# Designs tried in a protein design chat: VH-VL binders against Large ribosomal subunit protein uL10m (mRpL10). Part 153

Target 1, 224 residues: Large ribosomal subunit protein uL10m (mRpL10), of Drosophila melanogaster (Fruit fly) (q9vpl3)
Amino acid sequence: RGKINIQRPKAPHYERARVVAVTQPKYPELPKAKSCFKTRAERTQQQQENPYNEIIAREVRNWLDHSRLVAFFHLSSITADDIFRVRVQLHKQNLHLKSYGSKIIEQAVKNTRYEAIVPLFHSNHCIVFSPDPEKTAALLRIVRRVPQMVLLGGIVEETMLSRNQLVAYAQMPGLHAVQAQLVQTLSQAPGHLIQQLQAHQNSFVQVLDVHAKNQMNEETPKST
Short names: E, the ipSAE of ESMFold2; O, the ipSAE of OpenDDE; V2, 0.75 times the mean of E and O plus 0.25 times the DockQ between their complexes.

## First folded at step 18 (VH-VL)

Design mc6 (from mc5 with light chain T97I; framework fv_imvotamab_arm2; at its last read DockQ between E and O 0.56; V2 from the best seeds 0.79)
Fold by OpenDDE, fold request of step 19:
Structure mc6 (fold): chain C 224 residues (1-224), chain A 118 residues (1-118), chain B 112 residues (1-112)
Amino acid sequence: as target 1 above (224 residues)
Amino acid sequence: EVQLVQSGAEVKKPGESLKISCKGSGYSFTYYWIGWVRQMPGKGLEWMGIIDPSDSYTRYSPSFQGQVTISADKSITTAYLQWSSLKASDTAMYYCARLGYESSLDYWGQGTLVTVSS
Amino acid sequence: DIVMTQTPLSSPVTLGQPASISCRSSQSLVDDDGDTYLSWLQQRPGQPPRLLIYDISNRFSGVPDRFSGSGAGTDFTLKISRVEAEDVGVYYCMQYIHYPWTFGGGTKVEIK
């Protein structure tokens, strides 16, 4: 009984081959996901503007426009209870955590000054909004203990900040403190300048005095 | 002034549906969550659930999950509590309350008395 | 669920005398940042609840100075210095850090 070569099955007899060819289920070619080859323009057109998506996009725009602090996070798998806890903690600080689909975000920021944020939303994400930029430190404190939330960047006072820049911003003293420090620095600047100028003058005078003394000593004839 | 005004007292029969309302005024409605609290006659307070009106994010107490529906219409600054089928055991006072910043439930509605009797 | 245990159930107090209400939680109410999610509510007869104290010791707006909150971790106390007639009612502690949020059983303050 000849070893059935499983690697190169002998071509079936012509009649069997015909029957197999005719009985092979014609699986409809899965429509090649036309989506991969659709030009950016075609992808934009086929986004059947779901009226609902437009409404949500408008809401997102409203949040962006009325927020002085916006922070973008990657959101990994988190339990419903954990996310609720975080939301409550944030709410206590007038920080509002929202989650939107990437398409909605794209639609919301299209043709706006915020269009540059679109690349941040390719994965699961959440956004925190606040009308108070002074809450940046509180935001970072709260989310630091939430490993599922990874800071990507943010917007503060209409300025886009990287993750590192946002962290740096949060460490800055409040505006009033900075102003006070500035005033103090400015008030000290003239005094310091005067001190430096006087120090140089005094040092110069000292050098001249030493030089004069040395010259006088050289002119004193060794009374042999 | 921050105010939560609830709908009037309801008298219903078992099996009937009911939707009561809580209208917020004097503040930005979308920035504050609304909680619901049940108080049965002569009993203590029971937390039912809470909604963020801005995105309709809702959390229920496990005891009330599937028993009631909390919703909100931000366009008219109103939160809702609804039953599809009332039970006699649903007879209680229902309060809505705002979750404030830094604080907890800082402002409360006047309450809606729901009486379910055959 | 977090169990909030209030004691006493009833507190008869003479006018002008102090009152003290205890609330114990089955778990810590402190978050990772050190914030405590405990509030005290007052419910006068025939009225809705009113916020008195939040974050253990902060008086809510319009709350008289005779009300004070204290405690840490799992043990909390509401004190009323010089009870007045208007203070009659039921007092509740509430936690809102652990899901689901829970209330204490209430303490009825009455005038002797």
Scores: ipSAE 0.893, ipTM 0.962, lowest interface PAE 0.5, mean pLDDT 88
Fold by ESMFold2, last read:
Structure mc6 (fold): chain C 224 residues (1-224), chain A 118 residues (1-118), chain B 112 residues (1-112)
Amino acid sequence: as target 1 above (224 residues)
Amino acid sequence: EVQLVQSGAEVKKPGESLKISCKGSGYSFTYYWIGWVRQMPGKGLEWMGIIDPSDSYTRYSPSFQGQVTISADKSITTAYLQWSSLKASDTAMYYCARLGYESSLDYWGQGTLVTVSS
Amino acid sequence: DIVMTQTPLSSPVTLGQPASISCRSSQSLVDDDGDTYLSWLQQRPGQPPRLLIYDISNRFSGVPDRFSGSGAGTDFTLKISRVEAEDVGVYYCMQYIHYPWTFGGGTKVEIK
């Protein structure tokens, strides 16, 4: 009974099709009844898809433009209860989980520098947006307990990062952590101040160097 | 200055439809969810469901699944609670509330009294 | 469904004396990362609910410091150190980690 899908609650095709037809607003003519209802629903759906797709694509572009953190996930089968719990946990951290069709994402990023993300969305997926890139660690902490969400990569501060790069970014001291260590340094005896500032500056330069290397890797010239 | 302003009290008959509103202001509407809570006369609070206005993701309490529709129009920063066919048992006070980040349901509307009687 | 059991049902208190409200949940309201999902609401007579305490113990903006929350796991307490006339009303605990979200049955605080 594989891909029949003609109708799931299926009385004997012949006799109960007549009873169902009697309850229809337009009573069927003998051989065309299925085409009337299916075609009208399909026509309405088709007529609305193109304008609706552009509206949704603009929304995706808007979220991309206003989010300093974007993370992409493969999403395997997940219950409604589990995804709701994850959405609540993410929302508590100003992280916003959304799902879009792959065609809409392709339309949203067409002719932008983000076109490279389109292949990530061939399978079932979801995207997490946030205005706060410092929330990357919180994102990874929450989703590590959600095996149905598999991290594919992301965008941080307009820089494309692979999965491993995003994980590494989350583990680096953030600007807030560097600022806290600077305050601690100011509280210590003056004799060690320069050593600690130089160490934290080097960590900060390493984060910036990772960003620069990622941009240079994206711009590798073509060969031919 | 976060405010949730609900539509006014309603007196309806059983079988009639109704759509009540909750207009948010003073915050970025698409960054926060809106929940709906029922309080029957002389009773406590019941969670009805919640909506993320940014993508219309909606989750209903099992007690209200199929009984009401929660929706939002982000262009006018407004969430809605809707019945297709009211019952006398729908007589209650209905509140909307914003789901903040750390702060849970942090800002509440003034309530909309719905009275259903024949 | 998570059952949120509040005691007492009614708490008549002499003005200026402390009040203590208990809330017990049927499951833990702390996730595996230590984040908490327990809030306390106040509903004054004829008014909508208002948030008092979130994350078990954090006072919301504009809430007087005579309100405090405590607890762990499944047992939580809201205390009013010195009840004032404006504190009359019904207090609810609320959880939002387990679907469906649920409230306690309420505790009425009144001046005796």
Scores: ipSAE 0.845, ipTM 0.939, lowest interface PAE 0.6, mean pLDDT 81
ESMFold2, look of step 18: ipSAE 0.815; ipTM 0.932
ESMFold2 (binder alone), look of step 18: mean pLDDT 91; pTM 0.935
OpenDDE, look of step 18: ipSAE 0.887; ipTM 0.955
ESMFold2, fold request of step 19: ipSAE 0.844, 0.844, 0.841; ipTM 0.942, 0.943, 0.943
ESMFold2 (binder alone), fold request of step 19: mean pLDDT 93, 93, 93; pTM 0.950, 0.949, 0.948
OpenDDE, fold request of step 19: ipSAE 0.893, 0.888; ipTM 0.961, 0.961
ESMFold2, last read: ipSAE 0.836, 0.843; ipTM 0.939, 0.941
ESMFold2 (binder alone), last read: mean pLDDT 92, 93, 93; pTM 0.946, 0.949, 0.949
OpenDDE, last read: ipSAE 0.892, 0.891, 0.893; ipTM 0.962, 0.963, 0.962

Design md1 (from kc2 with light chain H96Y; framework fv_imvotamab_arm2; at its last read DockQ between E and O 0.45; V2 from the best seeds 0.74)
Fold by ESMFold2, last read:
Structure md1 (fold): chain C 224 residues (1-224), chain A 118 residues (1-118), chain B 112 residues (1-112)
Amino acid sequence: as target 1 above (224 residues)
Amino acid sequence: EVQLVQSGAEVKKPGESLKISCKGSGYSFTKYWIGWVRQMPGKGLEWMGIIYPSDSYTRYSPSFQGQVTISADKSITTAYLQWSSLKASDTAMYYCARHWAYSSFDYWGQGTLVTVSS
Amino acid sequence: DIVMTQTPLSSPVTLGQPASISCRSSQSLVKSDGDTYLSWLQQRPGQPPRLLIYDISDRFSGVPDRFSGSGAGTDFTLKISRVEAEDVGVYYCMQYTHYPWTFGGGTKVEIK
């Protein structure tokens, strides 16, 4: 029993308007071109302003000089919300996500041993900096769940590493663990053991050096 | 230990020149920026500018551009703030502070009081 | 130039009680590298400023965990969970996101 009959004629336009409203998306979507990073056009404009490039390039140099871990990624299209969540996750691990224009990167690494990395920044990219190289494993774990970020390689303790070398570094016991083992061995029998450890160190360094050089040659962008 | 030691207090007359110093020690001087901050009597802090001692690149606040010169001598790990012609309105405390990628102004000098009066 | 507005101008607080300082920027503090750079400084009476918080929420070495920072966009907050006598002084926010770098006007924290 109802106080008011619900059977009332409704205007045809009202019902059509209601149906149109229901067919719209349930929730607003962020603009697909919007990102926490500036767009490519905005970054290009900033690169054209030489005084801005000069100070930002020095900021990048400063990040490079103070970071024991630097990782380079190709960055595919990603929403502002998604990249913000990744930035927050990385920051919790003392990993700092940044992006710069290619001209700024070129200025930052000019006259340094890192000039060979400039071609990596001619496409959409991002960089992760950290003062703690032991955070490499955490970085790779977080980024594995972010298909838009594709690892290209990195720098650990001022040594350039290929993608495969950086992954291998993350799986080792850690430089500190290897260093601690070496110090312990040297302190126990320094004379003759030093010679044996020196030969072992040279072999280990040689294996890493050959692997890094081969990977760098294979992964270095081809010259035009 | 990281230290920034500034030159002593100055009493000057309008029109005189002045160069105050900030000596950094206990860290790699060329890997860190040095900024200068003014604090007028009873007032807050004002950023004057910053220098990258590695190549002496400087950037000034527009409010101070042309009024002061910021410089550095990396061989003696010292940054400078300089006036060619002081005004009474330059009476203030001047601080230097260190800046780098993983922090902000993390270490500050003790301050240099500059008094300019007739 | 980005104007940083701090509130309150003065914050008298009973010992052991919390204090909260707000800092609002005149425009968004998102830098071209994608990040936000905001710090909090403390200046005790008669002393130079000292760093408390950088990168919005990261405590500088030796700063007690009763100090915390938060915020995004244009609104940032420094909280002191339990004010101690040594916390008396003037607190400044500083944005180092856009050049020129600018400070807030300061907030005086005092024991009442």
Scores: ipSAE 0.801, ipTM 0.916, lowest interface PAE 0.8, mean pLDDT 81
Fold by OpenDDE, last read:
Structure md1 (fold): chain C 224 residues (1-224), chain A 118 residues (1-118), chain B 112 residues (1-112)
Amino acid sequence: as target 1 above (224 residues)
Amino acid sequence: EVQLVQSGAEVKKPGESLKISCKGSGYSFTKYWIGWVRQMPGKGLEWMGIIYPSDSYTRYSPSFQGQVTISADKSITTAYLQWSSLKASDTAMYYCARHWAYSSFDYWGQGTLVTVSS
Amino acid sequence: DIVMTQTPLSSPVTLGQPASISCRSSQSLVKSDGDTYLSWLQQRPGQPPRLLIYDISDRFSGVPDRFSGSGAGTDFTLKISRVEAEDVGVYYCMQYTHYPWTFGGGTKVEIK
């Protein structure tokens, strides 16, 4: 009686194979677990427009509309005390540091010329507003002393500027509007500006991730 | 020069409707908020509400919610405060004031005196 | 609603002397954006209110330097370094950090 090879059973006879194929329980594809991650879209739909957010969004719009200088910063591990100190210094120069939630910013700039700034607000951020574009140099001087505030870019005289362009603008003497136009002309294609702003943000996130990973690795006790 | 000019004094009876106006000039009307403030005779200031003329978004004080209607007409740079049915208790001076990002109520109207008496 | 409490209710002052008005809020006036929105208004007899100080300490255009504002959190102060005859009136603090915006009860400054 030949040893039944249980490891490689001979393919069943064609008829048996057919019966087995038909009798195989079709397990209903488990409904793909509705990923508990309500799509950002579904969460956005269910977020009943908090009346509070509506008014704050309009306030932000109002700040944008009246500000000839707007600067965007990433905040990296800054203490509340440090923020307060910076705020006071900025305020003395008629520079107004504000912090808003990303959702509020998104709502505020939706369907406006400022919609392109939304990607800048994925992390901890702050905005500095000023009615005076001549304060750009003062702003940069103040924030230079605050390494936790990383300039991402800004808006000067309704012109969006990269970090480098904003720095260049601050160094230029003369008519603010002309300065802004000059910087824009010297800058590569508008698409490149957005890419540069995004690149800085991405780079920052990467650095933060690396730092976080390094800290986690240091906290992992070497189980000897 | 920035100016807010309000409509003239009103003498009304209880139950009558009233609409008073605040006309802004000397600035971009759509870029600023207009607030309304009530001052009862011999009393302090009360915030009633605020309107953003650009989109007519309005927020009321709970005390005035449903009691008054704040509106604006951008085309003539005018904000309005309206009552559907006046009460004697509505007797007061009403002020409009400009609000924006960098300061609040920096300019005021001259006020509109509303007297409601039987 | 945030209650703004002003003290004193009345401030009789001699000409040339300083005056101080306090305003306390029932809650912190620090907004979510990190700033504090408090203004001081002056209302002279028979006139509409006038803005004196905004953002706690910033003088509005045309306001004399004898007026100064200070404070943080829940406690705010308006100071008049040397009271003049034209300073007679009622002073109000106003918070516009939280909705609804609210005024203090007012402080009447009068000359002795």
Scores: ipSAE 0.886, ipTM 0.957, lowest interface PAE 0.5, mean pLDDT 87
ESMFold2, look of step 18: ipSAE 0.719; ipTM 0.887
ESMFold2 (binder alone), look of step 18: mean pLDDT 93; pTM 0.949
OpenDDE, look of step 18: ipSAE 0.829; ipTM 0.921
ESMFold2, fold request of step 19: ipSAE 0.757, 0.721, 0.723; ipTM 0.899, 0.884, 0.887
ESMFold2 (binder alone), fold request of step 19: mean pLDDT 92, 93, 93; pTM 0.942, 0.950, 0.949
OpenDDE, fold request of step 19: ipSAE 0.865, 0.864, 0.861; ipTM 0.944, 0.942, 0.943
ESMFold2, last read: ipSAE 0.783, 0.769; ipTM 0.911, 0.904
ESMFold2 (binder alone), last read: mean pLDDT 93, 93, 93; pTM 0.949, 0.947, 0.948
OpenDDE, last read: ipSAE 0.857, 0.864; ipTM 0.942, 0.945

